# Designs tried in a protein design chat: miniprotein binders against q96jn8r1131to1294. Part 159

Target 1, 164 residues: q96jn8r1131to1294
Amino acid sequence: TLEFLENHGKNILLSNGNRTATRVASYNQGIVVINQPLVPQLLVQVRIDFLNRQWTSSLVLGVITCAPERLNFPASACALKRAAWLLRGRGVFHNGLKICEKFGPNLDTCPEGTILGLRLDSSGGLHLHVNGVDQGVAVPDVPQPCHALVDLYGQCEQVTIVNP
Short names: E, the ipSAE of ESMFold2; O, the ipSAE of OpenDDE; V2, 0.75 times the mean of E and O plus 0.25 times the DockQ between their complexes.

## First folded at step 14 (miniprotein)

Design yj15 (at its last look DockQ between E and O 0.91; V2 from the best seeds 0.87)
Fold by OpenDDE base, look of step 14:
Structure yj15 (fold): chain B 164 residues (1-164), chain A 82 residues (1-82)
Amino acid sequence: as target 1 above (164 residues)
Amino acid sequence: SPEEIIEEIKKLIQEAIYLAMKGDKTKAVELLQKALDLVNKLGDTEFQKAVDDALKAIDKGDPWYAELILDWALELAEEKSE
């Protein structure tokens, strides 16, 4: 069963069998990691449940290759400078460096109800899915094992893991 | 001391990003300008450039990227002060 790990950002409250994450304060400290590592053809999806418009920006998606149970989470995913690939807005980042300017839809403008997915293909390419539609390879080669990461940042205050 | 200055810079940056995330670009810029003044006291031109880039990011409505830039800058500055 896919769940968020108990090791998470300070402002996160888990519910619904750890399948729902809610950021209950400020705009940050909202990083969560999914328990099971990504394996080829496993589609991991989260639904944006609630957006708080008092903030700008929105969630960050990504993967990490370090042990998530022992990770000391920073206040924001932008501070992850090792073993991290991040998707935010239309950009792709690796260890704090922008590696792609424009990819897929703008994550900052995804409305509530949007289902976002991550999937590794057989070649190690990380795919972004939006409402079930494969947007293509965001990162061409991701080391395994890796875990899906969601940073409930800015407007994004709640997400829920959903089955494909 | 440089360490004390860096701590003050850190506080200003945190507050600036918070305000930027609230949509108050003007106040965010003001605070980063104060931070820049302190950076100048350190004589750290690399940090200065980072603040300038962060200011541009905030102006473009991208506080997340500003935060990323400034996080790098703070990390480097702290290493220099050790």
Scores: ipSAE 0.882, ipTM 0.941, lowest interface PAE 0.5, mean pLDDT 96
Fold by ESMFold2, look of step 14:
Structure yj15 (fold): chain B 164 residues (1-164), chain A 82 residues (1-82)
Amino acid sequence: as target 1 above (164 residues)
Amino acid sequence: SPEEIIEEIKKLIQEAIYLAMKGDKTKAVELLQKALDLVNKLGDTEFQKAVDDALKAIDKGDPWYAELILDWALELAEEKSE
């Protein structure tokens, strides 16, 4: 079963059998990782449960290729400068560098109830899904193993893992 | 010392990003301007440009990107002081 890993950002509280992550303070320290690496045909999906609009900017999605169980996460995913590919807003970032200006929808505009998904295709391409609709290949050749990551940043204060 | 100046810049940046995240652009800009004065003492032209770019990102309502820019600039400044 898919769960958020017990190693997570300092402001995260896990609940609902570790399938729900809530950021309980500030705007940052909200990185969570799914407890199983991505493999082809595994679709990892989270629902945006709660947005607090008093903050600016919102969640980040992505993958890391280093082992997450003992990793010391930074306060914000923007500081992941190694082994990381991130989707934020409409941008795609690799190790803190923007590699694509416009991919998929602007994630900052996704309302509560939006279901966001990540999966690998057979070629190692990373796909974003939005409400069940494949947005295409964000990153064409992500190394395996890689681990799905969400940063509950800014407006995004709660997400829940949901079945495909 | 350069190390003490960099540490103070880091604290100003952290507070500025927090204020920008809460929507207080005016106070965030004031703190980044104070950080820029300290960056000027380092003579680091890349860091000076990074602060200007971060101010533009904050003005556009994108403090996440401002934080990314400034995190890089701090890392590079720390490497130069090595």
Scores: ipSAE 0.835, ipTM 0.916, lowest interface PAE 0.7, mean pLDDT 93
ESMFold2 (binder alone), look of step 14: mean pLDDT 81; pTM 0.774

Design yj16 (at its last look DockQ between E and O 0.92; V2 from the best seeds 0.87)
Fold by ESMFold2, look of step 14:
Structure yj16 (fold): chain B 164 residues (1-164), chain A 82 residues (1-82)
Amino acid sequence: as target 1 above (164 residues)
Amino acid sequence: SPEEIIEEIKKLISEAIYLAMKGDKTKAVELLQKALDLVNKLGDTEFQKAVDDALKAIDKGDPWYAELILDWALELAEEKSE
């Protein structure tokens, strides 16, 4: 069963059988990782449950290729400078460097109820899904194994893993 | 010492990003300007540019990107002091 790992950001509380992550303080310390690596047939989906518009910016999605169980996560995903590919706003970032300006929708504008998905294709390309619609390849040829990551940053205070 | 100055800069940056995340751009800018004064004492031109770029990102309402820029700058400054 897909769950969030027990190793997570300091401001995260896991519930619902570790399928729901809530940021309970501040705007950061909200990194969570899915407990199983992505495989080509696996679609990992999370629903945005709660947004707090008091904050600026919203969630970050991505993947990491280092083993996540013992990582010391930074306060914010922007500080992941090794083995990380991130989707934020419309930008795609690799190890803290922007590699694409405009991919998919602006994640900062996704309302509550939006279902966001990550999937590897047969060539190792990372796809973003939004409400079931494939947005195409965000990152070509991601090394495996990799794990899906969500940073409950800024406005995003709760997400839940949902079945495809 | 340079290490003490870098730790002060880091604290100012952390508070500035927090304030920008809450929408208080004015106070965030004030704290980054104080950080810039300390960066000037280090004589680190790359860090000076990073603070200027972060100020622009905050002005545009993008504190996440400001945090990205400043985290790089802090990492590079810490490497130089080692």
Scores: ipSAE 0.830, ipTM 0.914, lowest interface PAE 0.6, mean pLDDT 93
Fold by OpenDDE base, look of step 14:
Structure yj16 (fold): chain B 164 residues (1-164), chain A 82 residues (1-82)
Amino acid sequence: as target 1 above (164 residues)
Amino acid sequence: SPEEIIEEIKKLISEAIYLAMKGDKTKAVELLQKALDLVNKLGDTEFQKAVDDALKAIDKGDPWYAELILDWALELAEEKSE
């Protein structure tokens, strides 16, 4: 079963069988990682449960290729410098460098209830799904194994893993 | 010492990003300007460029990108001080 790992950001509280992550303080320290590695054709999805509009920006989605159980999480995903591919706003980042300026919808403006998904295709391409709709390949070739990462950042204070 | 200056810069950056995330762009810029003054004392032109870019990011309403830029800059500055 898909759930968030116990190794997570300092401001995260897990609930609902570790399927719900809530950031309970500030705007950061909210990184969580899904336990099962992404495999081809497996769609992993999270729902935005709650947005706190006192903050700017919103969640970051991505994948990491290092062992998540022992990872020392930085306060924000933007500080991940190794083995990290991130989707934020409309941009795609790899190890802290922007590799795509405009991709898919703006994650900063997704409303509560939006379901965001990540899926690897048979060629190693990382796809973004929004409310069940494939937005295309965000990253053309991601090493495996990799784990889906969610940074509850800024406005995004709660997400829940949902089944396809 | 350079190490002490860097620690003060870190503090200012942290506060600036926090304020930017709260939507107080003006005060965030003020704090980053103070940080820039300290960076100038270090004589680190690369760090100076990073702060300038971060200021532009804040002006564009993108504190996350500012944070990313400044995180790189701090890491490099700390390496130089060692």
Scores: ipSAE 0.877, ipTM 0.939, lowest interface PAE 0.5, mean pLDDT 96
ESMFold2 (binder alone), look of step 14: mean pLDDT 82; pTM 0.781

Design yj17 (at its last look DockQ between E and O 0.92; V2 from the best seeds 0.88)
Fold by ESMFold2, look of step 15:
Structure yj17 (fold): chain B 164 residues (1-164), chain A 82 residues (1-82)
Amino acid sequence: as target 1 above (164 residues)
Amino acid sequence: SPEEIIEEIRKLIDEAIYLAMKGDKTKAVELLQKALDLVNKLGDTEFQKAVDDALKAIDKGDPWYAELILDWALELAEEKSE
């Protein structure tokens, strides 16, 4: 069963059988990781439950390729300089370096209720899905195993795993 | 010492990013300009460029990217001081 790991950002409260993550303070310290690695062809999805438009910038979505159970997460996903591939706004980032300016929609404009998905294809390509629509390959060859990561940053205060 | 200067720069950056995240661009820019004065004392041209790029990102309403730029710069400056 897909759940958020107990090892998470300092401002996160887990609920709903660890399938819901809420950032309960400030704008950062909101990194969560899903407890099982991505399984090729299997879609992992989260729903944006609550946004606070008082903040600027919003969630980051991505994968890490190191074992997440004992990592010391930084305050913000932008500081992940190893084993990380991130989608933020319309950008794709690898280890803190922007590698693509425009991929998919601007994630900062996704409203409450948006369902965001990650899937590895048979070639190891990482796909973004938005409300069930495949946006294509964000990253062509992600090392495995890798785990889905969400940073509840800025506007994004709550997400829920919706892959039963 | 360089370590004390870097710690002061870090505090200014942290506060500036927080203010930018709250939408207070004017105060965030003021704090980053104070940070730039301290970066100039280090003589770190890469860090100077990073502050300028972060100021541009804040002006565009992108404090996340400003934080990314400045986190790199702080990390590199810390490595140089070891």
Scores: ipSAE 0.856, ipTM 0.927, lowest interface PAE 0.6, mean pLDDT 93
Fold by OpenDDE base, look of step 15:
Formats: C-alpha cells, sequence, structure tokens
Structure yj17 (fold): chain B 164 residues (1-164), chain A 82 residues (1-82)
C-alpha cells in the first residue's frame, strides 16, 4: 500500500493511514516521501486537497535517489542539492540547478482537486501526469531505485495519495 | 567575525523569504538589501551576485527561486569561512 513515510518535514501531520499529509504551520517544513520506490509502470498520484491563499507559490513534486528513511529533510525542497529531481511551477531542477525552463502545466496554479502523478517508463524516463493525462517526460533518465517526493510548500497545505 | 556576519545574513534572508511568501515584496526587498550590506562586508562577490539575483526573483514574484539561490549562496559562504 502506498503511504507517506514517518520520516517527514517538521510541520507535517499524517492522517488516514499515512495517506494524507497536512502542513499545520507556516509555509515550509512540509516535505513528505512515498514509501514504495518508483518502478516502471507504477503510477503514483496525489490529490491537492487544500490551498491556503495566505501564501504564494505551491507544491513541489519530484524524486530522490537517496535513502528516504534516513534523510534529514531541509525546510524546503529547494535545498536538496544531491540525488534530487524537482518539478515546480513549469521548471525542472536537478540538484538545485534548473535543467528545463518550461515543462507541462504550471504547478503553482493547479487548483484544489488536481491529481498529480509520477511514473517511470521502461527507459527510466520520469513522466508527469495531470488529472490522468500524461504530460510527457520531465526527466529522461532517473536512477533507480528512487522515491516520489512531495513538498507541501506555500499555498499547498494538504495532499492525499490516490489510486489510479 | 565572518561567521557572525553570515549568521546575521541568514536571519535576514529567512525573514525576507517569509515576508515574500506572505506577499510583502517591499519589506522582503528591504531586508535583502540589509543582507547585501553585510555581504559587502565579507567581500564575497559571488554572494553579492546571488543576493542581486534573488532580489530579481522576488521582484518577479518567485520567492521559491530566490530561496534556492540564497540557500546556495549561504552554503558557499559558510564553506569559505571555515
Amino acid sequence: as target 1 above (164 residues)
Amino acid sequence: SPEEIIEEIRKLIDEAIYLAMKGDKTKAVELLQKALDLVNKLGDTEFQKAVDDALKAIDKGDPWYAELILDWALELAEEKSE
């Protein structure tokens, strides 16, 4: 069963069998990691449950290739400078460097109810899914094993893992 | 000491990003300008450029990217001070 790991950002409260993550304070310290590593043909999806318009920006999606159980999470995913690929806004970042300027829809403007997914293809390409629609390859070759990461940042204060 | 100055810079940056995330761009810029003054005392041109780039990011309404830039800068500055 897909669920968020107990090792998570300081402002996160897990519920619903660790399938729901809620950021209960400030705009940051909201990183969570999904327990099962991404493997080809596995679609991992999260739904944006609540947006808090008090803040700007929104969630960051991505994958990490380090051991998530022992990771000391920074306050924001932007501080992940190794073993990390991140999707935010319309940009793609690798270890703190922008590698793509425009990809897919703008994650900062996704409304509540949006379902966002990550999937590896047989060639190691990381795909972004938005409401069930494959947006294409965000990262062409991701090392395995890797784990899906969600940073509940800014406006995004609650997400839930949903089945395809 | 350089370490003390860097700590002061960190505090200003943290508060600036917080305010930027709240939508107070003006106050965020003000705090980053104060941080820039301290950076100038360090004589760190790379750090100075980072703050300038972060200021541009804030002006464009992208505090996340500003945070990214400044996090790199702080890390590098700390390494230089060791």
Scores: ipSAE 0.890, ipTM 0.945, lowest interface PAE 0.5, mean pLDDT 96
ESMFold2, look of step 14: ipSAE 0.853; ipTM 0.926
ESMFold2 (binder alone), look of step 14: mean pLDDT 84; pTM 0.806
OpenDDE base, look of step 14: ipSAE 0.888; ipTM 0.944
ESMFold2 (binder alone), look of step 15: mean pLDDT 84; pTM 0.807
ESMFold2, look of step 16: ipSAE 0.850; ipTM 0.927
ESMFold2 (binder alone), look of step 16: mean pLDDT 84; pTM 0.804
OpenDDE base, look of step 16: ipSAE 0.890; ipTM 0.944

Design yj18 (at its last look DockQ between E and O 0.92; V2 from the best seeds 0.88)
Fold by OpenDDE base, look of step 14:
Structure yj18 (fold): chain B 164 residues (1-164), chain A 82 residues (1-82)
Amino acid sequence: as target 1 above (164 residues)
Amino acid sequence: SPEEIIEEIKKLIEEAIFLAMKGDKTKAVELLQKALDLVNKLGDTEFQEAVDDALKAIDKGDPWYAELILDWALELAEEKSE
């Protein structure tokens, strides 16, 4: 069963059998990690449940290759400088460096109800899915094992893991 | 001391990003300008350039990227002070 780990950002409250994450304060401290590592052809999806428009920006998606249960989470995913690939806005980042300027839809403008997915292909390519539609390879070669990460940042205050 | 100055800079940056995330670009810029003044006291040109880049990011409505830039800058500055 896919769940968020108990090790999470300070402003996160887990519910619904740890399948729902809610950021209950400020705009940050909202990083969560999904318990099971990504394996080829496994589609992991989260639904944006609630957006708070008092903030700008929105969620960050990504993967980490370090042990998530022992990770000391920073206040924001932007501070992840090691073993991290991040998707935010239309950009792709690796260990704090921008590696792609424009990829897929703008994550900052995804409305409530949007289902975002991550999937590894057989070549180690990380795919972004939006409402079930494969947007292509965001990261061409991701080391395994890796875990899906969601940073409930800015407007994004709640997400829920959903089955394909 | 440099360590004390860095702590002040850190506080200003945190507040600036908070305000930027609230959509108050003007106030965020003001605070980062204060931070820049302190950076100048450190004589850290690299940090200065980072603040300038962060200011540009905030101006174009990307506080997350500003935060990223400033996080790197703070990390480097702290290493220099050790």
Scores: ipSAE 0.888, ipTM 0.945, lowest interface PAE 0.5, mean pLDDT 96
Fold by ESMFold2, look of step 14:
Structure yj18 (fold): chain B 164 residues (1-164), chain A 82 residues (1-82)
Amino acid sequence: as target 1 above (164 residues)
Amino acid sequence: SPEEIIEEIKKLIEEAIFLAMKGDKTKAVELLQKALDLVNKLGDTEFQEAVDDALKAIDKGDPWYAELILDWALELAEEKSE
């Protein structure tokens, strides 16, 4: 079963059998990683449970290709300069460089209850799903193995892993 | 020393991003302008441009991107001082 890995950002508390992550302080230190690598046909989904609109920016989604169990996570996903592809707002970023200005919906505007999904296709393309709807290929060829990552940044204070 | 100046710049940036995240753009801009004064003492043109770009990102309501820009600039400035 999919769970958040015990190695996570310093401001995260895990609950609900490690399927729910809550950021309990500040705006950052909120990186969590799914405990199994993405494989073709596996859809990893999280529901946005709680947003605090007093903060400005919101969550980041993505994947990392290095082993996450003992990685020393930075305070914010924007500092991941190696082995990382991130979806933030409408942008796609690779190792700290913006590689696409506009992909999918603006993640900063997703309300509570939104279900966000990540899936690899058979060619290694990374797909974003929003409320069950495939938004297309964000990244055409992600190396495997990779793990799904969520940064509970800014507005986003709680997410829960949900079944497809 | 350059190391002491870079450490002070880092603290100003951290506070500025925190304030921008809370929605206090005006005070965030004030702190980044103070950071720019210190960057000018280093004579680091690339860092000066990064601060200007981060100020634009904060003005657009995008402190996450401002943090990305400034994190990179700090890394480069530390490498130049080594």
Scores: ipSAE 0.837, ipTM 0.917, lowest interface PAE 0.6, mean pLDDT 93
ESMFold2 (binder alone), look of step 14: mean pLDDT 82; pTM 0.782

Design yj19 (at its last look DockQ between E and O 0.95; V2 from the best seeds 0.88)
Fold by OpenDDE base, look of step 15:
Structure yj19 (fold): chain B 164 residues (1-164), chain A 82 residues (1-82)
Amino acid sequence: as target 1 above (164 residues)
Amino acid sequence: SPEEIIEEIKKLIEEAIYLAMKGDKTKAVELLQKALDLVNKLGDTEFQKAIDDALKAIDKGDPWYAELILDWALELAEEKSE
């Protein structure tokens, strides 16, 4: 069963069998990691449950290739400079460097109810899914094993893992 | 000491990003300008450029990217001070 690891950001409260993550304070300290590593043909999806408009920006999606159980999470995913690929806004970042300027829809403007997914293809390409629609390859070759990461940042204060 | 100055810069940056995330660009810029003054005391031209880039990011409404830039700068500055 897909669920969030109990090793998570300081402002996160897990519920619903660790399938729902809620950021209960400030705009940051909201990183969570999904327990099962991404493997080809596995689609991992989260739904944006609540947006808090007192903040700007929104969630960050991505993958990490380090051991998530022992990771000391920074306050924001932007500080992940090792073994990390991140999707935010329309940009793609690798270890703190922008590698793509425009990809897919703008994650900062996704409304509540949006379902966002990550999937590896047989060639190691990382795909972004938005409401069930494959947006294409965000990262062409991701090392395995890797884990899906969600940073509940800014406006995004609650997400839930949903099944395809 | 350089370490003390870096600590002050760090606090200013944290507060600036917080305010930027709240939508208060004016106050965020003000704090980063103070941070820039301290960076100038260190003579760290790379850090200076980072703050300038972060200011541009905040002006464009992208505090996340500003935070990213400043996080790199802080890390490098701390390494230099050790």
Scores: ipSAE 0.892, ipTM 0.946, lowest interface PAE 0.5, mean pLDDT 96
Fold by ESMFold2, look of step 14:
Structure yj19 (fold): chain B 164 residues (1-164), chain A 82 residues (1-82)
Amino acid sequence: as target 1 above (164 residues)
Amino acid sequence: SPEEIIEEIKKLIEEAIYLAMKGDKTKAVELLQKALDLVNKLGDTEFQKAIDDALKAIDKGDPWYAELILDWALELAEEKSE
């Protein structure tokens, strides 16, 4: 089954059979990774459970292509300078560089209960889903294997893996 | 030493981003101005520009992007000093 890996940010507490991640301190140190690599047509979904609106900025969603089990994660996903594609706000970032100004909805405005999904298409394109609706290709031709990543950053304090 | 100055700049940046994340733009700007004074002593024009760009990002309500800019600048400054 899909779970968050035991290797995660320092401020994360895993619960619910490792399907729920909670950031228990500060605004950062909240990176989590899904335990199975994405394969074509596998939809990985997380629900935003709790937001603390006293912080600014919110979660980051994306993929990494390095093996995640023993990576040393930075405090914030913005510092991932290798093997990473990130969706944040309306921007798409590759290895710390913005490659698209405006894709999909602004993730910073997603309320509690929003279900966010990632999947690869048969060409290696990375798709974002929002509440079951495909937003299109965010990143063409992502190398495989890759793993879905969430950074419980800023406002986002809890997410849960949900079935498609 | 340059390494001691870079470490102080790093501490100021970390505190500034924390304050910006809490919505305290005024205090965050104050700390980044202190960081800029130290960067000026290093003579690092790329880092000077990065702080200016980060201040603009904070003004627009985007401390995540400010952190991105400044993380690059710190990495480059540390590489130059090693």
Scores: ipSAE 0.861, ipTM 0.929, lowest interface PAE 0.6, mean pLDDT 93
ESMFold2 (binder alone), look of step 14: mean pLDDT 82; pTM 0.792
OpenDDE base, look of step 14: ipSAE 0.890; ipTM 0.945
ESMFold2, look of step 15: ipSAE 0.851; ipTM 0.924
ESMFold2 (binder alone), look of step 15: mean pLDDT 82; pTM 0.791
ESMFold2, look of step 16: ipSAE 0.831; ipTM 0.916
ESMFold2 (binder alone), look of step 16: mean pLDDT 82; pTM 0.790
OpenDDE base, look of step 16: ipSAE 0.892; ipTM 0.946

Design yj2 (at its last look DockQ between E and O 0.92; V2 from the best seeds 0.88)
Fold by OpenDDE base, look of step 14:
Structure yj2 (fold): chain B 164 residues (1-164), chain A 82 residues (1-82)
Amino acid sequence: as target 1 above (164 residues)
Amino acid sequence: SPEEIIEEIKKLIEEAIYLAMKGDRTKAVELLQKALDLVNKLGDTEFQKAVDDALKAIDKGDPWYAELILDWALELAEEKSE
């Protein structure tokens, strides 16, 4: 089953069989990684459960190709500068560099209840799904194995892994 | 020492980003301006440019991007001080 790993950001509390992540303090230290690596045709989805409007910005989605069990998580995904592809706002980042200015919907404005998904296609393209709708390829070629990453950042204080 | 200055810059940056994330852009900018003054003492023009870019990001309401920029800058500055 899909779960968040026990190795996570310092402000994260896991619940619901490790399928729900809650950031319980501040705006950061909220990175979680899904246990199973992404494989072609596997759609991994998380639902935004709660937004705290004290903060600006929102969650970051992405994938990492390093071993997540041993990763020392930084306070924010923006500090991931190795083996990382990130989606935030409408931008796509690779190892701390912006590689796409505008892609898909603005993740900073997704309301509670939004279901966000990541899927690899047979060509290694990373797709973003929003409420079940394929938004297209965000990253054309992602090395495998890779793991889905969620940074509960800013407004986003709780997410839950949901099945397709 | 440069190391001590960098540590002080780091603290200012952390507080600035925190305030920016709270929506207080004005205070965030003030703190980054203080950080810029310290950066000038280092004579690090690359770091200076990074702070300027971060300030622009804060003004645009994008503290995450400001944080990204400043994280790079701090890393480079620390490497230079070693």
Scores: ipSAE 0.886, ipTM 0.944, lowest interface PAE 0.5, mean pLDDT 96
Fold by ESMFold2, look of step 14:
Structure yj2 (fold): chain B 164 residues (1-164), chain A 82 residues (1-82)
Amino acid sequence: as target 1 above (164 residues)
Amino acid sequence: SPEEIIEEIKKLIEEAIYLAMKGDRTKAVELLQKALDLVNKLGDTEFQKAVDDALKAIDKGDPWYAELILDWALELAEEKSE
């Protein structure tokens, strides 16, 4: 019953029962949020459906710890300066500050068909999964409740929520 | 006024990032150099450093990081002018 929230970036169109998000203009305004907070038993997974090679850089994954239903999203996740933990490329960012230069694979190299997952462990650690493989703890202690976020940025123009 | 200069810098940055995202590094660099000239008029050394770092990020093919750097710099410059 996982869906993208109706409150999303300006350039997003939702389809497939709000389980597919498509960015239909420009390179930005593509933030989407999963409707249920992360809990330790929940693995949120999205599949990269479409990449447009005309753009540079690709999607951002992460979590926000504020209520997402009425949040006014910025044009790009890099501008989330409060209540945000982001994975971009190989970097980990907290509130717009890089806290780790090298975690997991480079997300910019993930091709169409890649399945990316986020979950919390029992200690509040945020895990990245790539094609079903746990990449370890990106962030050791994320405040709860938090919601998974995807920014369909640059090359990434479509993602779909998939079940494990 | 400083507020008008900051607004012009913001417009140059937005277009520069858009061009860098499209792969037009040469034009993106030209626009950020124009932004740097305006930042120099403000005398904001933190902002000058941010533009230099963003130029380096664009040269490395990382416009997302350039946008992150410049978004911070704009936020700080706007707070100083309040």
Scores: ipSAE 0.848, ipTM 0.921, lowest interface PAE 0.6, mean pLDDT 93
ESMFold2 (binder alone), look of step 14: mean pLDDT 81; pTM 0.774

